# Miniprotein binders against a7ua95r516to809, part 84

Target 1, 294 residues: a7ua95r516to809
Amino acid sequence: ASLSLLSISDLVPDLQFIFFWMSNAIEILYFIQQKSPAYMQTIELMDDKAGSKESLLSATISANEEAMTILEEVIMYTFQQCVYYITKTLYVVLPGLLDCNPFGTEPSSEQCRRAAGVCVCAVCVMPEAVRRVVSVFQTTSDLLQQYQVHSEIQSQMFAYLFFFTNVSLFNQLIDKGPARGWFQRSRVLQIQASVKILLDWAKGAGHNHLAQKFFAKFCSTVTILASPPQQLSQMSWKALCAEHPSLKPVQLHRILTQYQLMAELGPLPIWQPSSEDEAYIYRTVDLLESFENH

## First folded at step 6 (miniprotein)

Design ee3
Fold by ESMFold2-Fast, scan of step 6:
Structure ee3 (fold): chain B 294 residues (1-294), chain A 103 residues (1-103)
Amino acid sequence: as target 1 above (294 residues)
Amino acid sequence: DPLEELKKKIEMLRLLFRIAEILYNIAVLLFNMGDTEEAIKLLELVLEAAKIIYELAKELIEKVKKTGNEEAMRLAQELIEEAKRLIEKVTKAIEEMKQRLAS
């Protein structure tokens, strides 16, 4: 599949189709749940002429159960399809966020300049790479609103999208960061500023709690890397673990080791586990995060 | 893979069609219980769904033709025929129920 096929704008017609059917399935499910008890009650109150009552009741129960099963299956599949297409698009645009400089942002188009004095939303003045990521989230939000998808499902969608974004950014930073210079302080501050734009968008969209929960690992990583060496040197290993509970010991150790190498300041204290048994565990735990949740 | 995406869309439309058929049966049950207004409302929803399934299946068969996959073409054609039949059936049912309500 070409990279152009992963653009959010290219997927809008397919996403409109999927959101339309998800919304319809949810509405139909709700309608059946509300009406089914009344229908069952009506059948129970019928006079049994020629044995028709039992047959009608059995048929109605069977039809209701079948409809509920199929609707739940459709809701599940449409949700999974939306997640698939949206995360596929996010995966392509997310690395650009780690390479962009948000401190020199200016409007790139005439429309953005015209909107600058009226629009409270920062979308029009964002760096291009950040705008691409925000566009995916905004388009998702717009489609959920357009098709009047219930708030609970909207929350589930953004919980997963934030989870995916967090894992993707964390893995990119840990795996490729040293080679790409992403651990250098100036670059880390740029990354921190770009992430703040995403978090500000999430807050504006009503998803602040979800963003705080699901971005915790990446935010902890960036916070550590942006910290002054003098500040980090005053903290014990246990204190660092307590401040960053979202990080696994092996992840925290890798981040601190890379930070020490990139800082190129005087000797820094060694951040090590206090127990040799604990050190063994760190060597056997996977460094990168899984996109699969058990 | 374009073919796999098309197959998934066909399967999704087939699931939605089965839902429409079940809702039709529920609407008939409502009518038999004397809830004519609710039955008509539900059938109007079924009619809208059946028309959308029909149009989308017609669009999909044109894309499937380009892949040369005979099984996918057969499934899409069957869906088009079934959706058309449901449209006719639901349209007739709505007309009959509205005549009953008017009396």
Scores: ipSAE 0.026, ipTM 0.519, lowest interface PAE 5.3, mean pLDDT 77

Design ee4
Fold by ESMFold2-Fast, scan of step 6:
Structure ee4 (fold): chain B 294 residues (1-294), chain A 80 residues (1-80)
Amino acid sequence: as target 1 above (294 residues)
Amino acid sequence: SAEELRKRAEELIRKVEELIREAEEKGAPEEVEELLKAALFLARLALIRLERGDPELARLLLEAAEILIELAELLLRELG
């Protein structure tokens, strides 16, 4: 069995090995792609063996396609292994992000400014739970840079990691949040500040566009829970859906219903899709989206 | 099996090292020598992967190395 408390540091030797192989496979694939035209041109210039020329050209094309296919399989396999180990580590550390206080004191001011700068300022600190999550992303970034992995592969990896983080945090907040007190205003503000530290790290790392795209659902949820109930009750269902396009109507309805119950602030209008069938379809689409990004 | 893959990798490494010498002696195009060096690198990685307990990745690396070797051999026969 694998320990559920494994840190990213425990996986670094294995990850170094896998990143090394992935980088090398990518470089070899690139080498073949760049050199193949020169080989075919050399064959085409062979005048002395007219019959051999066509056979050699055909064989070269076939061998080149097979080599590229196998290298693509190696790249995909190593990519999937990296993602597997990294997301397994993230799964363990992510719950702590929902139950920590970034408004405390004591951590390095340099780390605070690097992660959140002027937005958080000197009175805000990176909690241990947030630091563990940032450490996973930073270690991944460091390994991708150390082994000079293509920027497009780097973007794909962080897109997946951010998507995984968003889905994990969203599901935990919605499913467990009410029972754990995470819907309390003080806790929501702490969660918002912790997420801001993570998003600021992503911006500093050059992944702002990916972070904005893949954290949209969780950010919308936290924004709603941080909004005064009176403000929310004054908005139409259409306006709420338009302001939070990353949330399915059934998800938005669930959030508002739980917020009304937990806030104990009197009656709040219940927002619903036009029909139960639409709500069912939205749940089905959400399931397929999660499944397709496996 | 891991043992069969290890033998296969060791045989490929010996074959590639010999072909590299042959390519250099015959004055083959630089591209042929680079293909063989790539094959050598993949075969060596396969041995490391077997040591770390991943025979599936090792098998794929050896398949890639074999294709590059076949391509280099074909070019050496026609050009040498």
Scores: ipSAE 0.012, ipTM 0.410, lowest interface PAE 8.3, mean pLDDT 74

Design ee5
Fold by ESMFold2-Fast, scan of step 6:
Structure ee5 (fold): chain B 294 residues (1-294), chain A 80 residues (1-80)
Amino acid sequence: as target 1 above (294 residues)
Amino acid sequence: SAEELRKRAEELIRKVEELIREAEEKGAPELVEELLKAALFLARLALIRLERGDPELARLLLEAAEILIKMAEELLRLLG
């Protein structure tokens, strides 16, 4: 499959086609599962005039098993293709979330002016960067609903999309954050507000549990970085590890080091790693997250 | 190759259309007609996927179509 990086609107026709096929494959699988027992019973009740009944029944059972296996492969393949296209689009738009200011919306925005008789909303349009990310999630949700894809598959889709988003944002923040000034308190608060818009969207879409589970690492990171110095300095290394179990020791240590550089406050003794954790702090391979499912 | 898959899809479409006529002539149960119509849709889709550069999905669609055709053929044999 040759895929290029496209906007979500450019992908809609291809995604509609793939979702249509996924839905059809699921429907065909269900049809075979429902009808096969009756068909097999028809064979069993037939008189064996040609001496072929046993062979026919055996062949039918084998064909049914093969059909189910192939349809499951088609469902898996179409699911993976959807995920691939959607995550390619997300990867392009996600860095913008770390650089936008959701507090900078002007009251004179076009959307506010269009609401004649309903005047002056201070924030009525989300930043374009956040809108692009939300649009990817919303378009995915709309397509899953349009083609009536089973709720379990919808949940699996959003689980992976949230997992991918979390890993992408975390890696971008940790790897590029120091050079981009993203660890500065004002920037962190903007990032926190932008992420809240995504989490609020997920809650509204019925995916609150999945969002809480799969955004845990990035949310922990932003929560720590947004903490006031007086609050954070009262927590020991062990307390921080307990409160943020999604963070590896090397990740937590990197975050706290960046926090100290930006805030200039906080007692060093409180943020001392345990002897066991010291070994992991120096393993650079454990700093960034993998996109691979375990 | 993509060309081999295209020829295979066209052959399956022809075969399914003939089997649909046979099923109608014999007054076959709804199940037979539904299996054959599903196979026809899958084979036509394989052609579309090949045109869009997706031979792996096309191959899977054709394999699924062949299995549905086999099930329909066995049922038609019972009606003989």
Scores: ipSAE 0.014, ipTM 0.385, lowest interface PAE 7.2, mean pLDDT 76

Design ee6
Fold by ESMFold2-Fast, scan of step 6:
Structure ee6 (fold): chain B 294 residues (1-294), chain A 101 residues (1-101)
Amino acid sequence: as target 1 above (294 residues)
Amino acid sequence: SAEELRKRAEELIRKAQELLEKVEELIREAEEKGAPEEVIKLLKEAEALAFKAKLLAIEALEALERGDPELARLLLEAAKILLDLAELLIKEAERLLRELG
């Protein structure tokens, strides 16, 4: 089925080939970069009886430049293919993270087996929806490790995956949140706990710096929504903007409006935007984040 | 176009294997004749390039089986350039061996 094609497990064979091709191209590129000076020097040390040495040097330089360019294209192409397949899978599993309850999660009866009156259950320390997202990140990490992909490229991969995850979660929460009840404080605390599991995974995987950078917008949003009414009401618009620089004025205003409604603080606006921000607050086109990062 | 890419991949794999066999023979010959280290170094670099080109051409066939002719095209272009470079190094090593007598 088409749904099974979106499972990370179903994509592993295809991803293995693409990671293998990417890793091999990187290794060959590195070989050319490291060895090219050595054999050019070898050519320079040869006797030049008929000017053939200059012709060989020119041809070797040209071939090296051409090979490096094409290998860089292979690396970029394979990288983009991996990102495409992985983010397509993430897009399917990410909404579940906003709708799960990590505070009361236990393995379902379907995850338990009975044999001679003994119950054998898999150990599950996180909600199924969160586990699916973590599985995508873990499988990606495992494949990068299996094919010994350079750490710089691994960092670029997770930078993009975290960027994609942040944009997807932020847009889902802002666009669908009111209708789904996700702005209610109890639901926000559940979302905060689920996100902490993802951030803890990223820290354990050595990507804490990337997670802090690329999850900033969604984390700011959840932090505001989880704040007690007394605490938040004491902050000025200017103070809130300074505390949450990752949020655009229109985004911050929308979040605060939803918070005011859910906290039942009445119809009177508590937070007054600056005159410079007023024009942006009325521009809905700036509300949702772009996946293109332009 | 996919059939043309498959034939090109098979051609490059065959050519790479021929170069690998030729380089192996030339390395043995150079070592037996006591050729300068620079000659043996050129041949070993050519061997590495031809081997890597063969791997890229094999990967191009896999890319075609997976329905990715654009990746196959890029892999074959890289393989051809590496084989051309290997041939240049082999030709110069042969020239140096002839001059030794």
Scores: ipSAE 0.241, ipTM 0.720, lowest interface PAE 3.5, mean pLDDT 80

Design ee7
Fold by ESMFold2-Fast, scan of step 6:
Formats: C-alpha cells, structure tokens, sequence
Structure ee7 (fold): chain B 294 residues (1-294), chain A 102 residues (1-102)
C-alpha cells in the first residue's frame, strides 16, 4: 500500500544517487582495463637486479583483479537497484494501460469519432494511465542521459524494462482478462491503441529494435484477439504458429479458445493443434510467463 | 548500506593502485586516481552527514585529509610513506566495518 503511493518523481533523488555511482564505477572500470596491460608490460621490462620485479607484478595483478571484481559488483548492484525500484513502480501503473480508453468517452469532433474505431495516432491523445507508464520510461531515459551512463548499460536497462512490461501485461491479460472483460473486442482494440502509444514512444526514444523484440509476445496476443473472425477462422494452426513464433503452443491454444468463446464461433474447435503440439499442450501447466530467466 | 561498503572497498583499491602507479613513475595517472578517491570520499561524507552518524563523518573526513595529503605529496614528486599507506588502509577497513553496522 505504501509503495503504491510512490510515483516515479518521488524516486528521482534516490535514483539520481544510484545512477551517479553506476556511471562512476563504469568509468573507473574502463580506466583500469585500458591502463592495466601497459603497466603490466612496464613491470615485465623492468631491471630485476633487486629481485623485486615478480613481487611487484604479483601485487599489481592482485590489486587489478580485486578492483575489477568490486567495480563489477558495484555496477551489478546499482543496476539491480535501479531495475528493482523502476519495475516496482511499473507494476503498479501497468494494469491501468489494460483498463483505459485512449479513444475518449465523448468524441467532440469528426476526427475523434473516426479514431475511436481504428487508432489513436490521428488524435494525438494520451490517456493518463498510458502517460504514467510513459513517464516511468522517460524519467529512466532522462536519468541515464543526465549521468552519461554508457550506451550498452542503457540498452540493457531498457531491454529488461521492456521484458518486464511484456511479461506483466501478458500475464495480467491471460490470467485476469476473462473476469475483467478484457477479451471483448472493443476492449482489445483499446488495449491495442494504448500499446501502440507506448511502442511509438520507444521508437522515438531510439529503442524500436528492443521494443519490437521484447514486446513480441504481448503484441502477438493483442493482434490475434483484435483479428476479425472471418480472417482468423481461415488460418490454420500451423499458419498461426508461424505468424506468432513468440507464443508457446499452450499460450496460443488458450488465446484462440478465449477468442472462439468471445466471437461466438460455435462449440466446435476451429483450430486443431498438430499431434505433437496437442500432446505438449495437455502435459504442460506453464501458461504464464516467468519474470525470471533473464 | 551494501553500496556504501562497496564504495569504500573500491576507494581503498584505487588508493593502492595510485601508490603503485606513482612508484612506477606514472605520477600524472596516480594523481588522477587519487582525485577520484577524494571525490568518492567527499560524496560519501555528504551521504553519511545526512544520517547524523558522527563516527562515519569522522572517518570520511580523515580519509579526505589523508588522500589530500597524498595528492599534494605526489604533485611535489614525493612518495607516500609506508606508515601513511597503512594508516589510510586502516581507515578504509574501519569505514567498511562501520558501514556494515549501519
């Protein structure tokens, strides 16, 4: 309850401190990596009249190895702390993205009314729930730029944040979707429009490749659920598996079963899994995605 | 707390590397590393100052003073004595022990 009261803005002072130390640790690590080989070579070329050359070499190796190990631990720790606080904030705001209407409640113009049936991009309106999610990503981007965190670390952070968002949204849609009415076509189209706003932000921020990669599962799910019944019913199981390789057979089967129910396509299964996929589907209970294994 | 411990451990190792660099004749790089250690100690001082822990502030201040002395000595082409090196290492160890209790 207390953590759900935290906005991303409330975390900025703490995150600024963590990003500062992460950036410094990365810079020091690069300095040691660049200088260490040259100093080792200098020691090896030294005159060893006193017999101290091997002792100095051993001490230098030990000091460099220890420094690099500690710096790597600091980088890892600060990265994990940033991810922890940012994803905790995301988890609280993400359900709102599934339960908002980017088309508005009362369109006041012809363009707004037309957009309500297709997409939001023509209206340039961002719902508050979507704005909250975008604000978390934008604040993260701003802090990484402010402290000049290395681009590799920036990419890794957004890869994880997109991975987390995809898993969270997918799991919530699959687990709670039926009870919340989220599988109804009108609600799916709203979800699709909201997700497009988030993906457009990611593209504008230079993270299009990461967004396409890590949102694949949730995007496939929404695409299937938004498909017209005539189009979807003409596709074979094999064709759907090929178009949506990010979905496991058990996940695709659950999505299609829910679609058949919501579209009132009758009691007979339209989409028949292959014998191999059917055996897998009936054996596995792992429907939801894990936040681990990354 | 864990972050503060790692910061002190990094600063200690950087200090030792700076001493080794100076002994190898790379005075400019040694001074640059000590300036990073000094910056870290100053930031740590501001952090512990907010906690009101007087012992932590004392240790950070002593580290600032000793590192500043080492920088001044190296700028004058003077080495850091073994006694001064041992004192700084002991200060870092004491700081790590105190940070573990925070």
Amino acid sequence: as target 1 above (294 residues)
Amino acid sequence: NEMLILQFQIAEILYEIAVLLFNMGDTEEAIKLLELVLEAAEIIYELVKKTGNEEAMRLAQELIEEVTKAIEAMKQKLGVSPEEIEKVIELFKEAVELAEKL
Scores: ipSAE 0.015, ipTM 0.456, lowest interface PAE 6.6, mean pLDDT 78

Design ee8
Fold by ESMFold2-Fast, scan of step 6:
Structure ee8 (fold): chain B 294 residues (1-294), chain A 106 residues (1-106)
Amino acid sequence: as target 1 above (294 residues)
Amino acid sequence: SPEEILKEAEKLIQEAIKLLEEAKRTGNPELLKKAVEELAAAAFKLALVVIQHPSEIARLAELLVAAAEILIVLAAKQSNDPELIERARKLAEEVAKVVREYLERQ
């Protein structure tokens, strides 16, 4: 099957049914939790001369625990289904983000502004590839709002989606980047601009804290690659490790090696790892296991 | 508690490992979808722990996402490449091992 034909809008009807069931199970769970204490109090106030009150309380507690377990399983199953469909859609659209240009050539009057006598033209358009990724996140947010899913579950959903997106983009860039020219400075700046659109969306949606936590690895990678050669060449290996703790030594070394190969301003020295880190740089299993695709 | 969440994650990872072993033997791509679902649930639980204890657990969640990505690719292409299935299995097994070691230490 052609993966390029998949669209989030095609999955909305299926996702609506799954979100519907998930939301209903969560509501039933809360209803039981809220109603159970009142019912238990009613039992406790009963005039029980025969001792049947203790049996009824025990039976009610057992039944409620069993119902809770079933509802938790239903919630987990529907959550897993949502994540599967959404991440499958993300997988199809994410590579396009690495190979698109958010800088347009046809400025609109809406994008051109004047300030203090200086003409400023923002010639940036959201590429269709970036729009497709944003649409997946926006549709997810809309469905969570439509079915009034509890905020904690919403946070957990976006934590997973951001985490998946971060690792997927990182793996694609590291694995396919050299062959696709994605490490070229002009391409890296385009990638950085595209990623900023995603991060700005997350901030607007109230998920800035989650985005900062779960995009750390990819953001570190793009930040390093987008750094001016004069600034980056002045940083020691130790300083780079300290500023980018999410990157393993082998990953940082791969990124810096690619940066040096793509440098356009004068010759830059290879950043030298510490003696302690040198052994880990040649531990290829750590790099290979992060690859999404070959 | 973080300990309870990690125990639940380990159970889900072990279920995924069994599914991947069966998928490798039978070549049945439907089992890859089930494995992705289990790994996604485990990664979700690890992400919760990462929010509470980021430095120790972040690596484990990354490995589970990497495994899930491989399986999503295979399921989407309706492919049963044994090499890629084995890579996903090894990533899941490494996470399960480290989670168990962490639980024994705490």
Scores: ipSAE 0.000, ipTM 0.245, lowest interface PAE 15.4, mean pLDDT 71

Design ee9
Fold by ESMFold2-Fast, scan of step 6:
Structure ee9 (fold): chain B 294 residues (1-294), chain A 101 residues (1-101)
Amino acid sequence: as target 1 above (294 residues)
Amino acid sequence: SAEELRKRAEELIRKAQELLEKVEELIREAEEKGAPEEVIKLLKEAEELAQAAEFLARLALIALERGDPELARLLLEAAKILLDLAEMLIKLAERLLRELG
C-alpha cells in the first residue's frame, strides 16, 4: 500500500458505518431518557392490588439505567474508533505541513484547476499538504453533519483532533526541527501561514474556541520564532512566560536557544530564566508533549 | 463467538416482532374495553421500546458482517434489556386489562 493511497477518502466507507452506529446509539439513548420519566410516572399512578408496583418500579429503574450505561459504552466505543481512524490519517499527512510553502508562485494545488486565470489562481492556491489536512477535518465535519451527531459530541471530536494535531506538530518541530531546517526564519513564516489556514478553517466551522485552546502551545512556539529580533529582544523571560503560559520552562528555553542560534545573536541577559524557573529548564522529560495528556 | 452472537441477534429480532404483534392486539382490546388512557399510553411506550430493541439487534448483525463482534455484543446486550423492559410493561397492561373484564 503506497502513501498516495492513504487518503481520508479511502476510510470514508468504514467511517460512515462507525458514524451510523454512533448516531443511532445516541438517538436511542435520548429516546430512553425522554420516555423513562413518562412510563415510570404511569406505573406510579396505577393502582396495584397485588403489591407488585414497588418491585416493577425498581426493576424498571434498574433496567433503564443498565440500558443507558450500555448505550453510553456503544457511543464511547464508536467515538474511539472514529478518533483512531482519523488520527491515523492525520499522523501520515501532518509532517507535510511543516515542509510545504503556502507562498508558492506556481498554481500547484488541485484547487487552482477550477480557476479560470493566473491572477485568480494565485489567490486560490492552497498547498497540497495543507489541503490534505483540511480535507481530513472537512470530511469529519461532513460526516458528523450527515449523521446529525449531537453538537456536544462534535465538539469533543474536534477537541481530540486539535489536541492530537497540536502535539504532533509541536513534537515534530522541537525534536526534528534543527535537523530539517524548520527553525530558519523563512521556514517558520511558511509554517505560520500554513497553521493560519487550519485555524481559519476551524473558525469557519464554528470551532474557534477549541482551536485556540488546543493549538495554544504550537501557536505560541511559532509566534515566538516568527518575531523580529528587535521586538523579541525587548521581551524579558517573565514577559514571555506571561504571554505564552502554555509553554513549560524547558520548552521556552529550547525555543529561545534555537532562536539565538538561527538569528546569530549573542547571549541575551533579558532571556535568562527567573530563579523560580531555573531548576525546570533542564527537565528533558517535559520537553516533548504526551499524546495522553489532556 | 460470532456465530453465537448472530443466533442471539436473530432470536431477539424474532422475540421483538412477536412482542410488537402482541402489543397491537392489546391496544385494540384496550380501546374496545374503554380502558384508561394510562393503559393505552403504557402499551404505546412498550411498542416503542420493542421497536428500538429490534433496531439495535439489526445493527448488531451489521456489526458482525463487518467483523466487529465486540460492538455486536454491546448492541445485543442493550437490545435484550430494552426488550425485557417492554415485556414488563406489556405484562402490567395485560393484568390491568383482565381486571377490567
Scores: ipSAE 0.410, ipTM 0.791, lowest interface PAE 2.4, mean pLDDT 83
ESMFold2-Fast, scan of step 10: ipSAE 0.040; ipTM 0.551

Design ff1
Fold by ESMFold2-Fast, scan of step 6:
Structure ff1 (fold): chain B 294 residues (1-294), chain A 85 residues (1-85)
Amino acid sequence: as target 1 above (294 residues)
Amino acid sequence: DTYEVIIWIRGPEEAIRKLAEEAIRIAEEMGAKVEEVVIEEKDGEFTVYIIITGLTKEQAEELARRIEELAKKYGLEVRVLIREI
């Protein structure tokens, strides 16, 4: 109860202001880019014996270059501020996604048929912790739509938000997973169900391609951890590396080691790194992902 | 094409075991593959997850209906999740 949680709703007024400025700057920049050539042509067609045409043309070029530079800086600044506030909120709510149980969440009568304590659901039951994460993405989508922000900038924003979410969830799971019990078979199934709800939202919002690209590492991790023991034990190290190219050797080794412990597959490791990868399995510097996008 | 069915059961050990065994039998009779059975014990309560693949959407829904009837018979809390794979 000592933990202070931020709601995305608390940031909406500030975000509306930032999105307002970003949208306006984008529209003005687009207007200058589209109309500047026609205006310059108009000046070129002017009949001017005093030589003021050359001065006006030079002044117009300089003014347009300065205006475009300022607008690009405003767009970059407002974009970075939006990302900062949204990711700060995401960071607070994301650990809850790893601790919730979609299977134990009470369904509404509208979502599932309930009879004698039984719930049959064709769709995932969304826990409050997952709803908080989805709410951040939905609010972002709503603001981008409300202010008619250009589709390419919308894509760039969701690319970064998905990148941030992927890194945050992956690092949380790898670093804190053993102490939190997140590698236990039942907990991994719960995490997989929660991730499915989030990815279904992204698909419905038209961001399936971005989600598949930027969630690759965390999705690979969850897929491996959720694999049945009989299936996973039949795969070689080389086969797992080929199927999960987003994972570094040290990351894959850590995941498989935790899987072996939690699935109680015995004392000797089944998955042996290739000789070329063996040197990398103890490089702890490569275990966690950086939040810097290269 | 194919769907995954996850059956989540919570309750006392004896009742869960009987429901799980009968659910697995029904799934196998329908031509499904039982991928995994995960058992968790916490504070004297048992929770079982049964992961089933190889069913069409209609077959998965039929399995869910049969599991609903079993849950009523054994008086257990059951959740059935159906997802496309």
Scores: ipSAE 0.428, ipTM 0.791, lowest interface PAE 2.4, mean pLDDT 81

Design ff10
Fold by ESMFold2-Fast, scan of step 6:
Structure ff10 (fold): chain B 294 residues (1-294), chain A 85 residues (1-85)
Amino acid sequence: as target 1 above (294 residues)
Amino acid sequence: DTYEVVIWIRGPEEAIRKLAEEAIRIAEEMGAKVEEVVIEEKDGEFTVYIIITGLTKEQAEELARRIEELAKKYGLYVRVLIREI
């Protein structure tokens, strides 16, 4: 029950073994893909006076298809197992990101400006909760590099991890936020700072494009909630929809309603949905995101 | 491009009030806009968040440096987040 808390470091030996299998399967698949066309061409150019060319060609095609199918299945299975264990670890540490205060932690001297015991840190404050999340991503990156996993597979891995993180954080904030006080102004500013640290890590790791793509929904949510009341009240519903296309009407309406309540902007709705979107703000089945990648 | 500066100050009420007032003064003399001042109390300690906009990157960094001097003067812990808006 309460003992199912495993750190990413506890999974490293098992992950190393799975990454080793995956890397080897990828290398073998690549070798077959590189050699197969030349070999097939050699068979095709053979003098077939003995009448065996078609049988040899057919047998070679069949054997190569079978071998490649098995290798693709091994790659898919090992990839899915890595994703499963890594996301299981992320699921445990991610809620802490919404409760931590990046403005209350002591940064390292190498990352931040310090003056006689006073610290002024622009973007490099890393609370323990954020460090735990970054540690999962960094360990994954280290393992992918250690086993020389192809860059395309590395990108797919982080696409899945960022997708999972985005859905988990968005759902936690929308579902539990009101009860946990996460829509309070100070909390939103803290969440925004913590998210900035994750995005900065992703940029440094060479995954900025993936982070921008897969964190879009949660980033839009935090951006809206962190907007000053004077700026946000000047934007129309249509302008907000255009600026935040990742948000569904029901999601945007929920976010704006919480914002209006927490900012004490009065009881009357400020952001009226367009006539086209009005029916969709009541689609509660679309409020939370699915963990299925589709 | 314009930059936003978020200043976070924690400490005793009297000291943070003085630091916050001076930080606002510095921002205003730089031609920046003070969008919001959020004050929270928890367990007898006060935390102040100040949101400032209308700054260039160089102005935002200068503001951070000047707030660092004030934090040293008042013996307070301060965090500054600079971001492009």
Scores: ipSAE 0.139, ipTM 0.599, lowest interface PAE 5.6, mean pLDDT 79

Design ff11
Fold by ESMFold2-Fast, scan of step 6:
Structure ff11 (fold): chain B 294 residues (1-294), chain A 85 residues (1-85)
Amino acid sequence: as target 1 above (294 residues)
Amino acid sequence: DTYEVVIWIRGPEEAIRKLAEEAIRIAEEMGAKVEEVVIEEKDGEFTVYIIITGLTKEQAEELARRIEELAKKYGLTVRVLIREI
């Protein structure tokens, strides 16, 4: 275990405070939205003998608009702060998935049945690196439930967390993978097994659709790298593009260029992009280099 | 309907080599193909990764069971993943 490893449990007190205020702001906003029409109708029905009815209506509208604006800002700010703290913790633990220890801490039989429920053999194990990531997601879910945060906000939270996780893992795998040996099939299969544990957790938590959507790029990459050489060598460029729509042509081309196939399986197909894809690949590379140096 | 078995073994070098040899023998007897065997050393710890393909579901499950029993006999830690390819 690294002493520099940031624990999600260290942030729970701060997160509890922020979730508390976010939940309260949401409730107050809902109350104003629900009660405002009835109050306005009450004003409308008042006897306007003093000529003050229009002034009261104007003042009430202004006050309600100001209050709603402030509450929306509080909700947005607290949401952004939660995302910031949680993704900061994820950033520290995510690289461990790519250097996963297959003999990490073995879950108890109770944990195997009640928690992750993921067993790939008679001996149920969860690598320590995977456990750290799942812990961050589980703590987030627990806090959202504890403070009764609306399901729409919960979905937005996990959409952001999954998006961040996907981008972080994809970029590390593509940028550092070849030098670190992460393109080696045995390593990719370990990564694939670890990712399945995360996806299974997300499914159990009711976020399967979000996980499928936001992990698509990283999952496609891992699937390609884990593909048997026989299977991969039989696929044309067009077929590969069709099977992996979450990957842009330039990303797919980069992955395949780094992939090593076994020559003993016979002649390999030539993965040549179409003229249009070739132009797109070159243009996209140029744009990415521009963004990287901006 | 072909299955892949990925075996991770951790322990002392001598015991790992014996288990790896036995695992390969069992796989070959089943008519399976051994795709890759990787031995890694980090901080004095040895880990072996063995990738086997060309198995039916029943053969993959039987291979996993036999490997787990052998690991117990040799006092090694083992993890087996069965995957449909």
Scores: ipSAE 0.000, ipTM 0.375, lowest interface PAE 11.4, mean pLDDT 72

